# VHH binders against Integrator complex subunit 15 (IntS15): the designs that were tried, part 4

Target 1, 373 residues: Integrator complex subunit 15 (IntS15), of Drosophila melanogaster (Fruit fly) (q9vpf9)
Amino acid sequence: MSMSIDSNKLLLRKGDMKLDNYPTCAVEALTRLETLIASRNKQNMVMQIISEFIFLERTPKDGDVRKSQALPISQMNLFQEFQLIIALIEYFSRPGRDATRNAIFLSLFGSHLTPQRSKLLSRLISTAVSGSVAPLLSSAGTWMQQVGCKTPLSLEVAQNIVSDFISYSRKTPEQLKQLPMVGPHFAANFMVAVADLYLNEQRSPTLNPPPDALLDTITEWMMENPTLCQASQQPLVLPAGAIAMPFTTPLAGLLRWVVLAPLVSNRSAYSNLHLSLLRALQQLVSSGESTALPSQDLMQIVKSLQSYCARLAESKTDPQADAAYQKCMERFAQAVQIALSSNCITNQIQLLCLLESLPPHKLMKIVIEAHKK

## First folded at step 10 (VHH)

Design u02 (from k18 with S31D S53E)
Fold by ESMFold2, look of step 15:
Structure u02 (fold): chain B 373 residues (1-373), chain A 119 residues (1-119)
Amino acid sequence: as target 1 above (373 residues)
Amino acid sequence: EVQLVESGGGLVQAGGSLRLFCAASGFTFSDYAMAWLRQAPGKRREWVALISEGGSTYYADSVKDRFTISRDNAKNTVSLQMNSLKPEDTAIYFCAKDYMDYFRALDYWGQGTQVTVSS
């Protein structure tokens, strides 16, 4: 249904927004935006209202253009940040349609954020985890899928959650332990992001294991929530005309953790996580997933094992006699066996050739030969 | 490991004054805002005062013009000067890193320091 012309004109008037009463004017702006977002022709007005009344930004002046590529400048003080977070938590907690909440969240925190908006986003999501604010976490899950779980913005959010709930706390809070129940889509996307931060030579020169409490939390999530890796596969609730971005499974990144862990850790939690990942992979494959283990993620694991074997060669150590390498290969072969048997790997032939380049392992050789034809 | 240790609480008559202190360690103190929070028996936690990295100060309406937050970056300390105390100010007071601690469960916080204001 078409919006009234009179309603749209009123939303642009400064007197109607009452800027002298922050954060109340931000809440009023959010309510008015619900109508405007439905209109394709009003996107410039939506951007102006968000910038001026919600984030308290000004447009750079002509003298600023060469110093800023027209990026808005924040004028928000510390207390206004605090007030806005409270107001957004309350707004997203209101009864209402998921599509409307998701549209507002994406309008506030879509791509190309100012530094201030990125900071507020991370703090808002951390607050929602602390408060178990399910509607906001549902919107954050949708947001993370739409912007990409491994983008710098999503990784910043994931790192902030680790900082707030693992590094800052002496024990893992119940609210983080319950995240899969409260916001399963967000929990799955968080696992994709946080898995990328650790035991990942694309992100760090060394294989840095996750903090013990984070590993334990993720392991318990996977053990207690058998379908968690499927949470992102449900249809997204998006505004009419929006295009859903592809989902990303956490299985591949977590598999990298358990396969590479023997190189840096002897913690038994990785064995429990490995078993949970194999069960989740089998369930995902049985449900018809065709890309549960993307070959590019598996090839990343191979490259890390190759690097380790190169270090063994420098110390004149035989990989077949190295207990850590053999354990890595046993776990890797078990996961690859499941994925290959179901044809749920892209670029399967390329992966098989790369696996053959590794020092031989008995189970992996059997797996390769069974599928090479 | 981040540590915040509160002190300076006690029993005081209405109209009196107290000064609370917080010693911070385990992080680059000057990079962060600091806050004071409180929780009275049977009530939800409340924010009390906030001081930015740059020294700007903010107060809850209930304590404005009576309390003063300050920081000493050389000593990694935050102070709360509390004047004209009322029985309603009776609570355990907690030092906090940033306003974000307002949103966290109590087991994130230290033991705090008890302030009791008698009639």
Scores: ipSAE 0.482, ipTM 0.823, lowest interface PAE 2.4, mean pLDDT 84
Fold by OpenDDE, look of step 15:
Structure u02 (fold): chain B 373 residues (1-373), chain A 119 residues (1-119)
Amino acid sequence: as target 1 above (373 residues)
Amino acid sequence: EVQLVESGGGLVQAGGSLRLFCAASGFTFSDYAMAWLRQAPGKRREWVALISEGGSTYYADSVKDRFTISRDNAKNTVSLQMNSLKPEDTAIYFCAKDYMDYFRALDYWGQGTQVTVSS
């Protein structure tokens, strides 16, 4: 029994690893990381192994990668990047524990993410989407939640997917259409990110609509699977003792799309998406989940509408006569009605007060009056 | 043994401000990201803010632009400045240590400090 402990100590030494064959050394490194991560006490070694043997980064000789203010520079060429992507896809496709896969993924693309690693991550995920690699996409979904779906890193990943599958494609690839089936958690978190990219005045002073193909894809996803938004709420499989970061649902962002769309677009897809969102909200009611719509996200919609109404006032246009505003408010009121009835909105009173600040709309007024009591 | 001790909680009126403190011991403080969590009655524990070992900050959407997390590595302390407090901010606030600094996962937290925001 004593021999087993000593053999495990020998396997944990960085000194026996060789850089003579890439990507073989990277694969070996991944295997070693499984053991190291499980031990929870060799974090520096984990980071060094990742840096040196997986990403081929030069680490300063003085040993503490965490204390180095300088971003490590990878010596990886484009071919090696490609090799690594393939190796990672293969690695994540192997049978194993979800907790281990997620831990490895988070270790590779955690807090010390360099621009090069970020780019590689985006490529990796795009490749995983193209290849319908379910285990990797599951880990990517977990990663997005832990990092935050609206963080710059997650948005970069989402933007790259849009670029690869929407912007450079004449037709949306079947692999993207199947993403909700292959990786529902990732698909949901991806939707959170992409929803944040468009029709968002916090990001752009102008309301920029999503590409038509993206809109159609998201609409199709939502129509086919009204429970897709719930996939973001799936419990994360993390190492024992770890606390998961809170989940974010795509509902608020997509609601912003459909509510504000009349200001910039007359596409029927938004109506379909709106209907799908209402269905999704109804389904949440049945599940008893109360935290699907943060009030802050809905308040952002109100602020955008306030801004629009201010512009109308400048032009001496009555909001009551503005067809776009009326359509916005109608869609918004319908969604708010369902959401309030389901008690899935946080800080409802504050939202209702803010809604009252908007030019009156018949349906919205009814909704507000029904719930202010 | 890892120890995290929170302080600075109390009763405050809506619109008011509080500053929470956490004293850390039992580990190399400068090597780990730190976070603040909160748990309201009947609700799940949620993260509020995180500060990396390098000083990068992250905030929950619900507290963004109102709360500020900071750290003092010389004193092994992390702080949370909370401005424009709302009743919905009422919770027990916990200081937490990152499980692995290359992870965004937390494993240790203190006993917490109560924050109550009255209407």
Scores: ipSAE 0.249, ipTM 0.678, lowest interface PAE 1.6, mean pLDDT 88
Fold by ESMFold2, look of step 10:
Structure u02 (fold): chain B 373 residues (1-373), chain A 119 residues (1-119)
Amino acid sequence: as target 1 above (373 residues)
Amino acid sequence: EVQLVESGGGLVQAGGSLRLFCAASGFTFSDYAMAWLRQAPGKRREWVALISEGGSTYYADSVKDRFTISRDNAKNTVSLQMNSLKPEDTAIYFCAKDYMDYFRALDYWGQGTQVTVSS
């Protein structure tokens, strides 16, 4: 027995039946995708199933919104978003192969997402943090590395975690504090992303310090989890034929926080974070990590210090007499000393030349002279 | 930070009515959906009603046609009118920002407001 054309029109007349059957159709689609993703020749079908049955999207009609690079239009109502989040949490909590979960996650949330999918991604990850859902956080960590920790999608996820658990939370929850134990790869990649959001003149015209509770949380993570910066060195579990993107360490971005912090803050937590970063850098160096402090990130710290010194010159203040500048340089020199002595910095010559351009500091001068011979 | 204060709970006989209120602060209220959740002692939290920033409403099947959620963006308040109350509606009721708070652990939540429906 099979449907006739009239039966197909009846199903179209009851198109809301699919919506009333939500999220069941999304769960069924996820199950079917596991077999379809294994076939390289069915990627267009995979994308159509994801768009129509998981995210409830339609192809834009001519005249609806006329733009180049038009995106599919979401038809999800608020309750369907809620139902989808529940369904995805349950799906990723199932026993199964890591490669399959990662392939599904990357198919749902690869790069160039619609605004609706990007919103749902951030909400899904925040939910997984709240629920300590380790398999989902493992897939999210893999996803973040594959799309890049500093891309707009990753920064949006990081900002939403700060919003959900720091800025607009009644208190810093235990689930966030335990994130390095539950999802260490994701926690490391989150630190790369969130470090980029604060004390970073490439992102903002002023040096914005992180919220105090975020600083305290990151500092505690680093003190209590000495191997956290190494979490992304484990091989990625990807579907066959996929190309693993390189990992990124959070050390350089967090070093920027502690070096620049004296310009905007007197919080002692930065001293504790600094010590933890020096210990983590030493451990990565001894383990063979050769790019722990990319010179490009270090050069941005120099540029911020140069801008500060230009303002000191306008007020006729000698940098040698400025306590904040001296503290910045003290911290910077200690980190650079460790990284240079082990060849842990790319493009060392360019960095050394920039460091010489800064107003003199006793320890930094010693470090530079030891490595220019 | 975000603050949600529930009120209006109490003891009501079966078949009676009660109206709950939630005062919200610490965020741009009009930009967010709001929800009511409830939790009976020893049971999991369940969602009850959801209202979008634009006023669209959604209800759990167990309360549909008996409960009405509404919002007042000028006063940053959400209300839940509960009619035809049953003993199974007995729970602590919580106001929530969007459906996302449904996923929060117990240590996130405030006191809520107790609703007790007698037989």
Scores: ipSAE 0.385, ipTM 0.771, lowest interface PAE 3.3, mean pLDDT 84

Design u02 (from k18 with S31D S53E)
Fold by OpenDDE, look of step 12:
Structure u02 (fold): chain B 373 residues (1-373), chain A 119 residues (1-119)
Amino acid sequence: as target 1 above (373 residues)
Amino acid sequence: EVQLVESGGGLVQAGGSLRLFCAASGFTFSDYAMAWLRQAPGKRREWVALISEGGSTYYADSVKDRFTISRDNAKNTVSLQMNSLKPEDTAIYFCAKDYMDYFRALDYWGQGTQVTVSS
């Protein structure tokens, strides 16, 4: 007899969970979720408990929640939001199974987040960064991989971090500088997201560089820890039977930054970042990792360069005489050389063909000839 | 018991199209996100596309703009329209149920259907 979701809700209500005692009811709910999440058959109940007792969401009375295209509205005030953030930080700091913790985090914050939950998530993660809360950041890293590092939700989180720690800060806070040490997986996935936000013609018709402080921070991270990009490849700790979403490394996005940077900036930080990327690529060679640089991402760089060369042609400028283009190609060729040698690029032939379509560059030509055979 | 049965696989030339189908049973289909996974020879299983219970769709970068996932809750089916197929798309394709309700982790997959794209 499948006890109706309603009967189970009643049983939970009978268990002295009072909505009027926030955040105590949220903490109690989290504790109960530990048991419920272990059961694969009680996910609906989990979601209901989360909605009602953690986020204080009200489902519109009228319709089957499932049929109502209306997102549940949370009745949380600002103070309750703050209480929840603190409660969650405390909860995730408690000893427990990583799989359970990650499952709970994923249950709280899925792909279909209300605007309010999304804001809470961003605040929670920012608070975790500020407080160097390693377990929570670990869960957040897992979440970003499961949801996707380049999804709107992940990008929102990344943007909020940039806003909180870069845009509104005179100096990059020490807590952000320490993020790779405190939460390497999250830091790596964060880098994937921020790399996608800037110098990306898929997002903006103009090549928008990252804020200087962000660039400096990322560059410092990469210089201090060339293996940081490998942190995105760490196996996820998920409930038994679950399949992990694929990982994404920040290498391709950051490579795009350094390769296209000469078109918009002459900052030395890009040169340092480039060097650190080359080092990171060399380390991947030694590890045998072959999925670090998707060819599609590299092709995107080529397309951007093609576009730039087209503009040069319109201005009757020879790409061979254009210092910016030459510098772009030099950086690109160096990275491609290392990546090809390690067999870290998918669909190499296609990439090489596309590279041949660019105005010739001496080093790139050498690289292409060496690997097209 | 959760059952997922895939169909629609086959041999196709590069640039061609296929449509995969999955029939689901043993759970409340409308409450769960569904996904397609694929596994190429010697490679790890990877996700291809997901569709939420609400109809939101997500795609792997490798298949974006080429593949379309859809679902019919009345029939308990999920489909994958694959266009502009490439040799790299050669794999066994699996229909999968979300472990949780909202695009978090995947569990339960069928026996799979073979897709072969010739050059």
Scores: ipSAE 0.331, ipTM 0.719, lowest interface PAE 1.6, mean pLDDT 88
Fold by OpenDDE, look of step 14:
Structure u02 (fold): chain B 373 residues (1-373), chain A 119 residues (1-119)
Amino acid sequence: as target 1 above (373 residues)
Amino acid sequence: EVQLVESGGGLVQAGGSLRLFCAASGFTFSDYAMAWLRQAPGKRREWVALISEGGSTYYADSVKDRFTISRDNAKNTVSLQMNSLKPEDTAIYFCAKDYMDYFRALDYWGQGTQVTVSS
C-alpha cells in the first residue's frame, strides 16, 4: 500500500510536529528521517521533511523538489539558524549508526543547497571545529568527499574556517590545532580544499600564497602527523547501495604550494612543509597504497613552471640562472623521485614527458632518466 | 518504467578502444547522475565511472585517465569511452541510474554489455 505522499504529510502534520515549536520540530524531523533515509522510494518525502521542518522552507505544494528550478525560500531567522546549529550538533553527537548519520548529513546538505543552507553548513562546521564535535566532523569529512573537496561548496566551507580561525587570530586557536586528532578525515579533506585555494593558477592568474598562519598550521599538522594525508583514504561509511566517491589526497595540492612557493615567498615554513611532505610520501610507500598522487595535479605544477619560464624568456633571463626556478625544481624533483619510486603516481609516462619539456635541472634530469626506462 | 539499454560491447585487443552507450528512458534523465559498473567473472560488481547531473565526472582508480564518461541530456544517453584497454577490463558493463543525491546509490541498471579484451 503505497501511502501517498499526502498521507505521510498528514501523518507528520497530525503528529506533535508544529512548525511553531522550533527547533523541536526539526529534531523530531531528524529522528523520523532515520527510518526513511534508507528507503529508495521515500526520497522525495525525505527532502520535503527536510525542507519544511528543518529548514522552514516553503516548497511549492505539488512539485518534485528535484524538478523545481526555483530555490525554496527559507523562513528562518538568525535566531532559528542558531537554534538549528545547536540542535544539529546535539543530534549528531547522539549515539547511532554512522551510516545513518552520514546519510542524514548528506541529505541535509545535498546538491540542492540554497544559499542559506550553504551558509548554515559553513557555520555548523565552524562550530563543530570550535567545539571539537568529532561525530559531526566525521560526517562533514564524508560529505566533502562525496560532494568533492574542490567544489565550490567545499571551498566555501574551507574559506569560512580560514576566516573564522585564521583571519581574526594572531595565533592559531587550539581547537584548530586539534582538528587532525578530533576529525582526521575532515582535516585531510579540509587540507585538500585549502590547498586548492592558494598558489593555484587555475583559480587566479596570480600565485596567491596562503595566509602565514594557515601555512604554519598546515605545516604543524604535517610535521606532527605524517599520516594525516592518509586519513582522506579512509573508507566511507555510507548506507547500503551507496557508492563512495574517490578520495582526494592533500599531498598534490600541498606539493604545489611548496614547489611554487619560491616564486612568491621566502618563508622557511615552506621548507618545513616540504620536508614533511617528503616524509609523508615515504610513509605511503610502506603502506602499499599506490594512488596518492594523481598525475594531473602534478602536471598542473609543470604548467605553472612552464608559464614562469615563458615569462623569464620574455625578460631574456636564463632559467638556469634564476634562483627561484632552481629551488622550485629541486623541491619538485625530490618529491617526484620519492613518488615514482613508490609507484604512487598515475600515468607516470605522461608526467615524465611533460617534465622533460621544462628547462633542464640537474636533479630532475637524474630523476627522469632513472624512471623513463 | 525505467529502462536502461547498454550497447557497444565486443571483443577488442589489448591497447584497443571501445565506446559503450546507454539509452535511458522512463525518468527525467537530466535530474539523475549516471554511472557505469562492471562485473568480471567470479568478481563482485564494481563501480567504474560516474557523471553527475551537473556534468562532474568521477572514475575508479583502475580506469582513471583511460576511460571517459559523458552524457547527452537531449538524447537521454550516457557513454563510456574506453581507451588503452587491458585484459583486466574484461567484464560485463552495466549502465546505472542514481536515485540519491551525493549517495551515488544506484537503483536501476540494464542487462549489460560484454566487453572482452584479449591479450
Scores: ipSAE 0.167, ipTM 0.613, lowest interface PAE 1.7, mean pLDDT 87
Fold by ESMFold2, look of step 12:
Structure u02 (fold): chain B 373 residues (1-373), chain A 119 residues (1-119)
Amino acid sequence: as target 1 above (373 residues)
Amino acid sequence: EVQLVESGGGLVQAGGSLRLFCAASGFTFSDYAMAWLRQAPGKRREWVALISEGGSTYYADSVKDRFTISRDNAKNTVSLQMNSLKPEDTAIYFCAKDYMDYFRALDYWGQGTQVTVSS
């Protein structure tokens, strides 16, 4: 049905979209998706339109690699990739329609992406950071929460931002420094992701610190934006029937940085970040926000300290005489004291038992006894 | 057509345990996230637990650390182990299929199985 009186039938006609008119066919597809995406019985058509007309993908054929486990094959050239990025920036810059905008973003960049879509997503987000495109960054923040800030997709985006704005830049661009004001939800979720990449023995066999410029940027974000860790607590704007995935604050991951930093670094920025994190914890308690710090994340800190103390024992060094260990424990005790006093930590007894397994530290002993009885 | 059949409900004393099962048919089970929802008398239906097609699990705060969702793609089943049950857990429990994994939107659920927790 090339033409009909019924507008629904007209909107469902795939044959009216012309692949040889790129990027116009992608722009037309985005418009058609706005009416189709809420319909549960049109999901196959939505996915086909996205694959064929937006990302220019084909179904693998006989003789193609991995045809039984096949991902679509991208047919997009480099110029078309650039054209798509521009079209998406323009689309996501349009005001209003937050739930629709988020639905489209999640449909384009959901939980399972081809490598080419993942590359395009990272380029799109970096472009939005450079252009301070607040509506797109709001959708990207929602996306990170919905797919999970620590998933491979989110970590790839975070790593690409670090590459684009920290590793391959002579000076940290002002647009990255201003990200908390332009896209606070995205900035908070980015901090969760990037905190997971560094000083984390679950990700790397050694404690690798963040790049100095990244540390300085995040420290300044926290100092200048005291409510940033709470930015994801705002209700998500999602289509009717959607389940908002739980938010994650960056507090636990950044606490791991500042607590473990003395083992690998003498940068004074960690002291500034630590103070900012203590202030953020105090504000969370004062505001009555009931976000629990995950005890599993805090236990990872203990495991890293246990490993360090085991190495000290092999070198016949007393942890109580080791300046780095003592500084780690001082920072940890200060944060734990505030968090326990507010009952912000779940599985508190399990954490306290694990803390007792560490070589003694004077402030930590006081904190444990005050909450153990 | 999509069919979800819940079982395993019943009466249990506070502090007890139950395991719910859901048999799924009419779709490619391994392609979709699955969830448990519940509805207490006079309350709105709420989600309880979700397991993605890749096996990642998510829980509502009220049941975290007490409930465990799992799936068996060979048998097309999803289950919910419920421990340390409280009277507040009394509800009809529904197995649900994720309609669009991208939103974690849940459509298509069964008739449900009653769980009653006595004090």
Scores: ipSAE 0.011, ipTM 0.474, lowest interface PAE 9.2, mean pLDDT 82

